# Ledger of designs, part 36: miniprotein binders against D-amino-acid oxidase (daao-1)

Target 1, 310 residues: D-amino-acid oxidase (daao-1), of Caenorhabditis briggsae (a8xj44)
Amino acid sequence: IQERIPDSVVTIIAEKFSPNTTSDVAAGLIEPYLCDDDVDRVISWTKSTIQRIQEYMNEGNPGAESQEQSGYWLQSVKSVPKWLEVMKNVKILTGNELKMVAKRPEHKFGIFYTTWYLEPTPYIKWESDKFLKNGGKIKNSKIQKIEDVEKEFGLFDVILNCTGIGARHLIGDNEVFPTRGQILKVKCPSVKHFFIDDQFYALLNDTTITLGGTADRHQWDRTINPKISEKIFQENCKNIPSLRSAQVISSHVDLRPSRVTVRLEAEPDSKVIHNNGHGGSGITLHWGCALECVELVKKVLAGKPGISKI
Short names: E, the ipSAE of ESMFold2; O, the ipSAE of OpenDDE; V2, 0.75 times the mean of E and O plus 0.25 times the DockQ between their complexes.

## First folded at step 24 (miniprotein)

Design CC6 (from W4 with K10E D27S E65R R79M E81Q R98E; at its last look DockQ between E and O 0.89; V2 from the best seeds 0.00; counts 0 for: pae E 10.8 > 1.5, pTM E .697 < .8)
Fold by OpenDDE base, look of step 24:
Structure CC6 (fold): chain B 310 residues (1-310), chain A 103 residues (1-103)
Amino acid sequence: as target 1 above (310 residues)
Amino acid sequence: STEQAEDMIERAHELMQEAKDLINKGSPFRAYRILYKAERLMQDAKEIATRGSPDIVERLIDTARRILSRALLLIEWWMPQLARLMLKRAQELVDEAEKILES
């Protein structure tokens, strides 16, 4: 918003901030989920996000030297996702190549490709620093209802709802539900490629590997299940045998704010704009969605001269 | 009532079939929306069936629901063909449940 609407004063209100957010523990792999009828829209969001990542990289930020990772995506059925068009070094594995990589009978089709990843914590810091430098404000507060925002912080020209799972309470969006994900963070320096199949994934970060994972729809339990952790570890070890020597660092459970569809829209005749329900694609889509959100903001602000409070 | 559960299961079965067709037509996300409805129906059916149906029916419904959940995820993960296979399995379980309820 600040970058596209110069005469704006933006305030972020949140209960939790980095490094204590769901995003902070995400693997950060750029791979969109199918979350809209318009596949091209999803791809567009992804492209925009990749561009932002490139900007982040170009500024020489920590870890920015290599925000790319390559690896294998194996499936039991041949499928070539459209999002591969935005990836690098895409290769459909030949039969012989697949045999070298396959670790399960279910691995019948495979793709090698290069994608980007973000370390969420330093990235969020980078964005936050820019935000603050540009005159943005951050307020730590728990808002119960969206109506309380203006009561507590004064009048705004536009209010953006990016509350994730909190939207259920904030605005009564009952279409938001959690998808519970449990993951492991491990250290295994010998692993150089990610490995994703239809059930498990090992995704590279700067210093750790994210092993996953579960995706339990409508599950609210935030408690780590040790049995699940063990399963995640063991099954990923089957895919990547070198993981057997990995050091388990931590386990995490996140509730991904899921919807049937991403809610990126302005309420009719309202100053409220929603940007929510990204599920597991929050990082992948964040900048693209933000850009579209800016356009919505501009529409809401149409005809209002001067400094806009957002 | 058991009858209500049966109706819900039947409707869910229909939705599963519709979803499969949509996947085959290359409309996986439309299928996703349909399957989401089916999942909800199955959940409701489970809740109803628990009160008056044999335990086996509840188990079948629950298992089918879980499969539907997995199918939904697979669609999200751009694996609609795998989802379709899962749907077939779910339909079989639903069919079995229906037969038991009708007996």
Scores: ipSAE 0.629, ipTM 0.847, lowest interface PAE 0.8, mean pLDDT 88
Fold by ESMFold2, look of step 24:
Structure CC6 (fold): chain B 310 residues (1-310), chain A 103 residues (1-103)
Amino acid sequence: as target 1 above (310 residues)
Amino acid sequence: STEQAEDMIERAHELMQEAKDLINKGSPFRAYRILYKAERLMQDAKEIATRGSPDIVERLIDTARRILSRALLLIEWWMPQLARLMLKRAQELVDEAEKILES
């Protein structure tokens, strides 16, 4: 909003900020999941996010470690989705190429491609520093109801709801639900490519590798299960044998804010705009969704009752 | 009641069939939407079955629901043809549960 509506004064209100958020632990690989009925919208959002990452990389700031990453997607049933058109260096593996990388009988089809990854904490710092430099304000508060924002902080022309799972309590959005995922972080510098199959994945960051995973819909349990961590590690070692020498760093559970459809809309007859429900694709879609929020903000501002006749 | 659970299971089976057809027509995103509804119906049917049906029926419903959840994940991963195979298995379990309830 601040960049595209330059006369605006923007205040961020949150209970927690980086580096203590769930987003700070994410792997950061740019890869769209299905989050909406409209494939073209998802592709457009992904392209906009890639452009923002390129701006981040071009500035060369400390902590701007995003870069291109290549790897393999191995499948038991052939699938060549349209979103691959956003990626670079897409290559459908030949039979001989597949034999070189396949590690399981179910690895029957393979795709190699290049995408981007994003280290969340430095990226969030970069965005936050720009926000504050441009006069943005941050307030640490836990808001119980959306209407309490104006009671505590004064009147705003528009209120953006980006609260994730918290939207269930804050505004009663019961269509958002958790998808529980358990991951394992390891160090193994010899691994140079991401590797994804039907059930498991290894995604590269600058100094660590995120091994996954699980996806349990409607599960709220944040307790780390050591048997699941062991399975994640052992199964990824079957796919990438050099992981057997990896240093295991930590296990994590995240509760992804899933919805059947992404909620990117203005509340009827209100100054509240919702941008929520991105599931496991929040990083991939974030900038594209933010740009659409700008258009919704403009519509809400134009629709104020003081402008029209009654 | 048992009849209420049967109605929910039959409706979920119909939604799964519609989703398989939509995937075959190249519309996996529409299939995702109706499969979510089917998964919710199976969860509700499981809760009813837990309180008033034989254990085997509750287990069949729960297994089918878990397979439905995996199919939703596979569509999110853009693997709708594998999801379609999982739906076939889920429908088989639902048919078995229905048969037991009717006997």
Scores: ipSAE 0.000, ipTM 0.408, lowest interface PAE 10.8, mean pLDDT 72
ESMFold2 (binder alone), look of step 24: mean pLDDT 82; pTM 0.804

## First folded at step 25 (miniprotein)

Design DD1 (from CC5 with R70E; at its last look DockQ between E and O 0.90; V2 from the best seeds 0.00; counts 0 for: pae E 3.0 > 1.5)
Fold by ESMFold2, look of step 25:
Structure DD1 (fold): chain B 310 residues (1-310), chain A 103 residues (1-103)
Amino acid sequence: as target 1 above (310 residues)
Amino acid sequence: STEQAEDMIERAHELMQEAKDLINKGDPFRAYRILYKAERLMRDAKRIATRGSPDIVERLIDTAERILSEALLLIEWWRPELARLMLKRAQELVDEAEKILES
C-alpha cells in the first residue's frame, strides 16, 4: 500500500513480528497451490511475487546469489499443471532420466524445473525496513475484536485484515481453519536439488534443508511429535540417500491459515478489506495479493488514505 | 443417533462420487468444493460414531475421513488424478461402515 499510494499513512498492528512468526520458519520456495478457481489469477499473483523477489535480490541482500532453485517433482500419477508455465527450465523426464532419479516404485512420472526461493526472515526484515523508512508505523498489540482497532488507535480510512487463523476470533470467519504441518530442518550441503514426491519433500534454503511433511486439516495441536519428525527424516533419506549423514537442527509445527478460497475482497459498504486464507502458499502469493489489495483500497478510499494491516 | 451417522456417510459417499466424476471431466476446483462438503459430513459422522457406535465402525469412519482429507490436500497441490484413486479407498471404508451399521 505505502509504495503504490504515496500520500498514505500506514500502521501495522500485530502481536508478533519477525523473527518470531510462522512465516520465519517457512521454506520460502515459490510454488502456488489451488487456492482460487481462476488459475490465471493465481499465476498472475505468482509472477508478481517473483518480480518482488528479484527486486530484493538486486539490492545485494542475503541470498541474492541463490535466487533460483532447481529440482524434481516425482509423481505416481501424471499431473502437469498450468502454473509450471511461470517456472524456468521445465522438463518432463524421459524414461531414462526418470530411472536415474526415481527411488521408489511409485515414482512413475517426473518433472524437473527451476523456481525461485527466498529466506523468509531477511526478506521480511527488508520489507519492514522499507516500510519504516517510508514513514510506516508499527504497533505491537493483541487486538481481540476488529471493532477495538478504532477504540484503541483512532479512526482509519481503511482497515486491512491479514490476520490468518486469528480471523476466526477477530471477525468470525469460520471458513478459515488450520492445516497443521510439521517440518524438520537439517544441514546437508551436498544436496543441491529440491525433491518432492506424493508425500514428502526436501526444499533447499541457503544453509539448511527443510524436510517435510505433514498436512493435517483442522488440527490445532502445536506440539511437536518426535515420531513424525523421525518419519519425515527417514522417508526423505529414502528419496535422497545423502541425507543419512545430515545434521538435524530442529523441528517445527505451524498452523497454516487454510480456507476454501483465498479471501481477497472488500467488506460490503465498509472500510474493511480482507486479504486472508493463503494456506501453504503465503510466500508465493503475498505480493500479487498485496497489489490487488491496492486496487481495493483505492475503491474504498475515494482519495483519502489512512490504513492498517492486522 | 446411529441413523444420523449412517445418513451422513451415505451423503459423503455420494459427494465423493460426484467429485471423482468432476476430476475425470478436468474440473478439479469444483471437485475440491464438493469434497470440502464431504469432509464436513465425515467429521460430523465421526463425532456421532464416537458416542454410540461399535469401535470398529468409528475406526472405519475415522480412517475414511483421513483419506478424504488427504485427497483434498492432493487436489490443493495439483494431484487430482491421484486424489481420485484415494477417494475409491475412502468410499470402500464408508461402504464397510454402512454394512456394519445396517446389521
Scores: ipSAE 0.415, ipTM 0.751, lowest interface PAE 3.0, mean pLDDT 78
Fold by OpenDDE base, look of step 25:
Structure DD1 (fold): chain B 310 residues (1-310), chain A 103 residues (1-103)
Amino acid sequence: as target 1 above (310 residues)
Amino acid sequence: STEQAEDMIERAHELMQEAKDLINKGDPFRAYRILYKAERLMRDAKRIATRGSPDIVERLIDTAERILSEALLLIEWWRPELARLMLKRAQELVDEAEKILES
């Protein structure tokens, strides 16, 4: 918003901040999920996000953790996702190539490609620093209802709802539900390629590998299940034998704000704009969605002169 | 009532078939929307059936619901063909549950 609407005064209100948010534990692999009827829109958001990641990478800030990574995507059934169009070095594996990589009978189809990863914590810091430098404000507060925002903080010209799972209470969006994911963070420097199959994934970060994972729809339990952790570890070791020597660093559970579709819209005759329900694609889609939010903000502000409070 | 649960299961079964057809036509996200409705019906049916149905029916519905959940995820993960296979299995379980309820 600040970059596209320079005369805006933006305030972020949140109960929790990085590094204590759901996003902070994500692997940060750039790979969209099908979360909208318009596939091209999802791809467009992804492309925009990749561009922003490249900007982030190019600045070379200390602690910046984002790079290209390559690896194998193996499936039991042939599928060529459209998002491969935005990836680099895409190669559908031949039968012989697949045989060299396959670790399970279920690995019947495979793709090698290059994508990006974005570690959320340092990235959020980078964006936050820019935000603050540009005159943005951050307020720590728990808002119960969207109507309480203006009561507590004064009148706004536009209100953006980016509350994730909190949208159920904040605005009564009962279409938002959690998808529980459990992952492991491990250290295994010898692993140089990601490996994703039908059920498990090993995704590379700067110093750790994210092993996953589960996806339990409508599950609210945030408690780590040790049995699940063990399964995640053992099954990924089957795919990447070198992981047997990995050091387990931590286990994490996140509740991904899921919805039937991403809700990126302005309420009719309202100053409220929603940007929610990204599920597991929050990092992959965040910048593209933000850009579209800017356009929605501009529409809401149309005809209003002066400094806009957002 | 048990009858209400049966109707819900039947409707869910129909939706699953429709979703499979949509996947076959290359429209997986429309299939997703339909399956999402089917999942809701199955959850509601489970809540109703638990009070008067045989244990086996509850287990079948529970398993079918889990498979539907997996199918939805598979569509999100750009694996509609695998989702279609899962749906076939879910339909079989639902069919079995329906037969038991009708007996």
Scores: ipSAE 0.662, ipTM 0.853, lowest interface PAE 0.9, mean pLDDT 88
ESMFold2 (binder alone), look of step 25: mean pLDDT 84; pTM 0.841

Design DD2 (from CC5 with R79T; at its last look DockQ between E and O 0.83; V2 from the best seeds 0.00; counts 0 for: pae E 3.3 > 1.5, other shape alone 7.239 > 2.5, unsure alone 61.317 < 70)
Fold by ESMFold2, look of step 25:
Structure DD2 (fold): chain B 310 residues (1-310), chain A 103 residues (1-103)
Amino acid sequence: as target 1 above (310 residues)
Amino acid sequence: STEQAEDMIERAHELMQEAKDLINKGDPFRAYRILYKAERLMRDAKRIATRGSPDIVERLIDTAERILSRALLLIEWWTPELARLMLKRAQELVDEAEKILES
């Protein structure tokens, strides 16, 4: 909002901030999921995020990096989604190429492509530093109800609800639910390509590899299960034999804010705008959804709040 | 009661069939919405089965719900054809549970 509405005064209110969030350990690979009945909106959101990452990459020596990453998506049933059109170097593997990469009988179709990735902690710091430098305010508070915002912090012209799982309690959005994911971080510099199949993935960061993973819908348990970590490691070693020599660093669990649809809309006749329910695509969609929020903010400020179906 | 659980899994089975038809027609997002309702019904049926049904029925419902949950994730990740194949297995487990409940 600061960048696109220059005279605005923006305050961020959150219980937790980087580097102490679960987002700080995410792999940050740019890949959308199906989250809206308008597929072109999802693709547009993804394109906007890629453009922001390119701006981040073009900023010289601030000590933060985001890179292009190439790899393989192997499938048991062929799927060539439209979102691949925003990726680079997309290639459907031929029978011979597939044979050289496949490691399991269920690896029957393959796609090679190049996308972008984002190291979450440095990126969030980069955005936060720009926000603060431009006069943004940050307040550490846990808000129980959205109406309490103005009781605690004064009147605002617009309130943006970007609370993820917290939207269940904050506004009673019971359509938001957790999808529990467990991942493993390893160090293995010899691995140069991401590898994804129907069940497991290996996604490269600058110095580590994120091995995943699980997705358990409607599960709230944050406890790391060592048997799951062991399975994630062993199954990824089957896909990428070089991982057998990897140094295991850590395990993590996150609760992704899943919703049947992303909620990106202005509340009717209200100053509240919702931007929630991105599930595992929060990084991939973040900038595109933020830009759409700017347009909703402009409508609310004009005294004509809009309603968007997500 | 076992009658409520039977009704819920029957309705979930119908929703799964409708979703499979929608995937075949090329409308995976509408299939996703319908399957989300089927998942809710299966979760509720499992809760009821735990209180008052044979243990085998609860396990069948639980397994079918987990497969259905996986199918939803596959649709989210743009592989609705694989999800359709998994729904067949979930429907088989529901049919087995219904047969036991009717006896």
Scores: ipSAE 0.384, ipTM 0.742, lowest interface PAE 3.3, mean pLDDT 78
Fold by OpenDDE base, look of step 25:
Structure DD2 (fold): chain B 310 residues (1-310), chain A 103 residues (1-103)
Amino acid sequence: as target 1 above (310 residues)
Amino acid sequence: STEQAEDMIERAHELMQEAKDLINKGDPFRAYRILYKAERLMRDAKRIATRGSPDIVERLIDTAERILSRALLLIEWWTPELARLMLKRAQELVDEAEKILES
């Protein structure tokens, strides 16, 4: 917003901040999920996000943890996702190539490609610093209802709902539900490629590998299940045998704010704009969605001269 | 009531079939929308059936719901063909549950 609407005063209100948010534990692999009827829109958001990541990478900030990574995507059935169009070095594996990589009978189709990873914590810090430098404000507060925002903080020209799972309570969006994910963070420097199959994934970061994972729809339990952790570890070791020597660093559970579709829209005749329900694609889609959100803000502000409070 | 649960299961089965057809036609996200409705029906049916149905029916519905959930995720993960296979299995389980409830 600040970058595209210079005459704006933006305030972020949140109960929790990085590093204590759902985003902070994400693997940060750039790969969109099918989360909208308009596939091209999803791809467009992804492309925009990749561009922002490239900007982030180019600044070379200390602690910036984002790079290209390559690896294998193996499936039990042939599927060529459209998002491959935005990836680099895409190669559909031949039968012989697949045989060299396959670790399970269900690995019947495979793709090698290059994508990006974005570690959320340092990235959020980078964006936050820019935000603050540009005069943005951050307020720590628990808002129960969207109507309470203006009561507590004064009148706004536009209110953006980016509350994730909190949208159920904040605005009564019952279409938002959690998808519980459990992951492991491990250290295994010898692993140089990611490996994703039908059920499990090993995704590379700078110093750790994210092993996953579960995806339990409508599950609210945030408690780590040790049995699940063990399964995640063992199954990924089958795919990447060298992981057997990995050091387990931590286990994490997140509740991904899921919907049938991403809700990126302005309410009719309202100053409220929603940007929510990204599920597991929050990092992948965040900048593209933000750019579209800016356009919605501009529409809402049309005819309102002066400095806008957002 | 058991009858209500049966109706919900039947409707869920129909939705699963429709979703499979949509996947076959190359419209996986429309299939997803339909399957989301089916998932809701199955969850509701499970809540109702647990009070008066045989244990086997509850297990069948539970398993079918889990498979359906997996199918939804598979569509999100751009593997609709695999989702279709899962749906076939879910339909089989639902059919079995329906037969038991009708007996």
Scores: ipSAE 0.683, ipTM 0.862, lowest interface PAE 0.8, mean pLDDT 88
ESMFold2 (binder alone), look of step 25: mean pLDDT 61; pTM 0.540

Design DD3 (from CC5 with P28E R66Q R70E; at its last look DockQ between E and O 0.65; V2 from the best seeds 0.00; counts 0 for: pae E 13.6 > 1.5, pTM E .736 < .8)
Fold by OpenDDE base, look of step 25:
Formats: sequence, C-alpha cells, structure tokens
Structure DD3 (fold): chain B 310 residues (1-310), chain A 103 residues (1-103)
Amino acid sequence: as target 1 above (310 residues)
Amino acid sequence: STEQAEDMIERAHELMQEAKDLINKGDEFRAYRILYKAERLMRDAKRIATRGSPDIVERLIDTAEQILSEALLLIEWWRPELARLMLKRAQELVDEAEKILES
C-alpha cells in the first residue's frame, strides 16, 4: 500500500507479531496451491511474489534468507501442473531418470525443477522495517469484532482484513477453517535437493530442512504429536536416506487459514476489504494478493481527497 | 433417520461423480468446491447413520469421508489426477454402504 499509495497513513493492528506468528514457522517454499477459481490468477500472484523475492534477494540484507533451490517432485500419477510455467529448469524425468530417483513404488512420475524459498522471519522483518520507515504504525491489540477497530483506534477510510483464522470471529466468516500442519526442522547439510512426493516433503532452508507434513482440515489442536513427528521423519528418510543422520532441531504445529477460495474482495458499499484464506500458500501468494489489495483500496478511495487512513 | 442418511449418501455420490468428471475436463477448482460439499454431506450422513445403521456402514462412510478429505487436499496441492483415483475409491465404498443399507 505505502509503495503504491504514498499519501496513505497505514496502521497495522495485530495481537501477535513476528516471530510469534503462523508465518514464522512456514517452510517458505514458493509453490502455489489451488486456492482460487482462477488458476491463472494464482499463477499471476505467484509471479508477482517471485519478483518481490528477487528484490529482497538483490538487496543482500544481513540475515536475508532466500535462495533458489532445486529438487525432485515425484507423484503416483502422471500430471504436469500448470504452475511449472513459473518455475525454472523444469525437466520431466524420463523412465530411466525416474528409476534413479524413485524411492517408493508410488513414485511413478517425476519432475525436476528450480524454485525459491523465503525464510519468513527475516523477510517479515525486512518488510516491517520498510513499513515503519515509510511512516507506518503498528499497534498491538486484540480486536474481537471488526466494528471495534474504529472504536479503539478512530475512523479509517479503508479497513483491510488480513486476520487469517481470526476472520471467523472478527467478521463471522464461517468459510474459514484451520488446516493443521505439523512439521520438523532438521539439520542435515549433505542434503542439497528438495524432495516432494504425494505425502511428504523435505524443503531446504538456509541452515535447516523442513520436513513435512500433515494437513488435517478442521483441526484446532496445536499440540505437537510425537507420533506424527516420528512418522514425518521416518518417511522422509525413506525418500532421502541421508536424513537418517539429521539432527532434529524442532517440531512445529501451525493452523493454516483455509478457505475453498481465497477471499480477496471489497464488501459492497463498504470500506472493508478482505484478504484472507490463503491456506498453505500464504508465502507464495502474499505479494500478488497485496498488489491486488492496492487496486481494491484505490477503488474504495475513489473520490476521496487527501490523506487516506488505512 | 436412515432414509435421510441414504439421501445424503446418494447426493454425495452424485457430487463425487460430478467432481470426477470435472477433473477429467481439467476444471479442478470446480471439482474442489463440489467435493467439499460432498465431504460435508458424508460427515452429516455419518452422524445420522451411527445411530441406527450397522457398524460396517459407519466404518465404510468414515473411510470414504477420510478419502474425500485426502482428495480435497490433493486438489489443493495440484494433484487432481491422484484425487480422481481417490474419489473412485471413495465412491466404491459409498456404493457398498448403500447396498448394505438397502438390504
């Protein structure tokens, strides 16, 4: 918003901030999920996000943890995803190549490609620093209802709902539900490629590997299940045998704010704009969605003169 | 009632078939929405069936619901072809449950 609407005064209100948010524990792999009715729209958001990541990478900030990573995507069924068009170095594995990589009978089709990862915590800091430098304000508060925002903080010209799972209570969006994910962070420096199959994934970060995972819909339990952790570890070791020597660093559970579709819309005759329900694709889609939010904000602000409070 | 559960299962079956057809046509997004409805119906059917149906029917419906949930996840992760296969399996389980309820 600030970059595209320079005359805006933006205030972020949140109960929790990085490093204590759901995003902070994400693997940060750039791979779009089906979260909208328009595949091309999702791909467009992804492309925009990749561009922003490239900007982030190019600034070379201390602690910037984002790079290209390559690896294998194996499936039990032959399917070429459309999102491969945004990836680099795409190669559909031949039968012989697949045999060299396959670790399970289910691995019947495979693709090698290059994508990006984005470590959320340092990235959020980078964006936050820019935000603050540009005169943005951050308020720590728990808002129960969307109507309480203006009661507590004064009148706004536009209100953006980016509350994730909180949208159920904040605005009564019953279409938002949690998808519980459990992951492991491990250290195994010898692993140089990601490995994703039908059920499990090993995704590279700067110093750790994210092993996953689960996706339990409508599950609110944030408690780590040791049995699930063990399964995640063992199954990924089957895919990447060198992981057997990995050091387990931590286990994490997150509740992904899921919807059938991303809710990126302005309420009719309202100053409220929703940007919610990204599920597991929050990192992948965030910048593209933000850009579209800017356009919605501009529409809502059409005809309003002066400094806009958002 | 058992009749209500049967109706819900039947509707879920229809939705699964429609979703399968949509996947075959490359319309994964619509398929996802339809399967989501099917999953809800199966969950509701399970709640009803557990009160008056044979244990085997409950187990079949439960398994089918789980498969549907997995199929939804697969679609979300751009795995529509695998989802289609899982849907086929779920349909088979539902069909078996229907046969038992009709007997």
Scores: ipSAE 0.005, ipTM 0.244, lowest interface PAE 10.5, mean pLDDT 80
Fold by ESMFold2, look of step 25:
Structure DD3 (fold): chain B 310 residues (1-310), chain A 103 residues (1-103)
Amino acid sequence: as target 1 above (310 residues)
Amino acid sequence: STEQAEDMIERAHELMQEAKDLINKGDEFRAYRILYKAERLMRDAKRIATRGSPDIVERLIDTAEQILSEALLLIEWWRPELARLMLKRAQELVDEAEKILES
């Protein structure tokens, strides 16, 4: 909003800030996963996010030297979704190429492509530093109800709700539900490509590899299950034998804020705009959704004559 | 009661069939929404089945619900054709559970 609505004053209110957020442990690979009623919107949001990451990379920021990543998507049933048009170096594997990378009988089709990734913590710091430098304000607070925002912090022209799974309690959005995912972080410098199949994935970060996954809808349990961690590790070793020598660093459980559709809309007759329910695609969609939020902010401000645009 | 669980299972089976038909028509988004409803029904049926159903029926319902959750993920990952195959298997498990409840 600061960048696209000059003279705006923006305040961020959150319980947690980087490096202690859920996003800080994410793998950061740019790849859309969305069942939305508008595939073209997903593609547009992803393109906008990639453009922002390229700006981050061009400024020579920490971690910029490893912001592109190539790898393989192996499938039991062929799928070539439209969003691959956003990626670089897309190649459907030939039979000979497939034989060289397939590790399971169900690896029947393969796609090689290049995408972007980011280390969340340095990226969030970069965005936060720009936000603060431009006069942005931050407040550490747990907000129980949306109406408490103005009680505690004063009047705002527009309120943006980006609370993820917390939207169930904050505004009663019962369509948001957790999808429990368990991951491992390992070190294995010899692995140079990401690897994704129907059930498991290995995604490269700067110095670690994120191994996944599980996706258990409507499961709230944040407790790490060691049997699941062992399964994730062993199954990824089948896909990438070099992982057998990897050093296991940590396990994490993430409750992804899943929703049937991404909620990106203005509340009727209200100054509240919602941007929630991105599931496992929050990083991939974040900038594009933010840009659409800017347009919604403009509409809300235009619909309320006599108020400040800021 | 067991009859309520059977009714929920029957409704979930109907929704799964409707979703398969929608996938065949290329309407994956509507199929996703209907499968989400079916998933909720299966969870509710599992909770009710725990009270008075044979252990094998509870296991069949639990397995079918897990397969249904996987089908939803497959649609999110742009694999609706594989989701359709998984739905067929989930329907078979529901049919088996219903036969046991009726006998």
Scores: ipSAE 0.000, ipTM 0.355, lowest interface PAE 13.6, mean pLDDT 72
ESMFold2 (binder alone), look of step 25: mean pLDDT 83; pTM 0.820

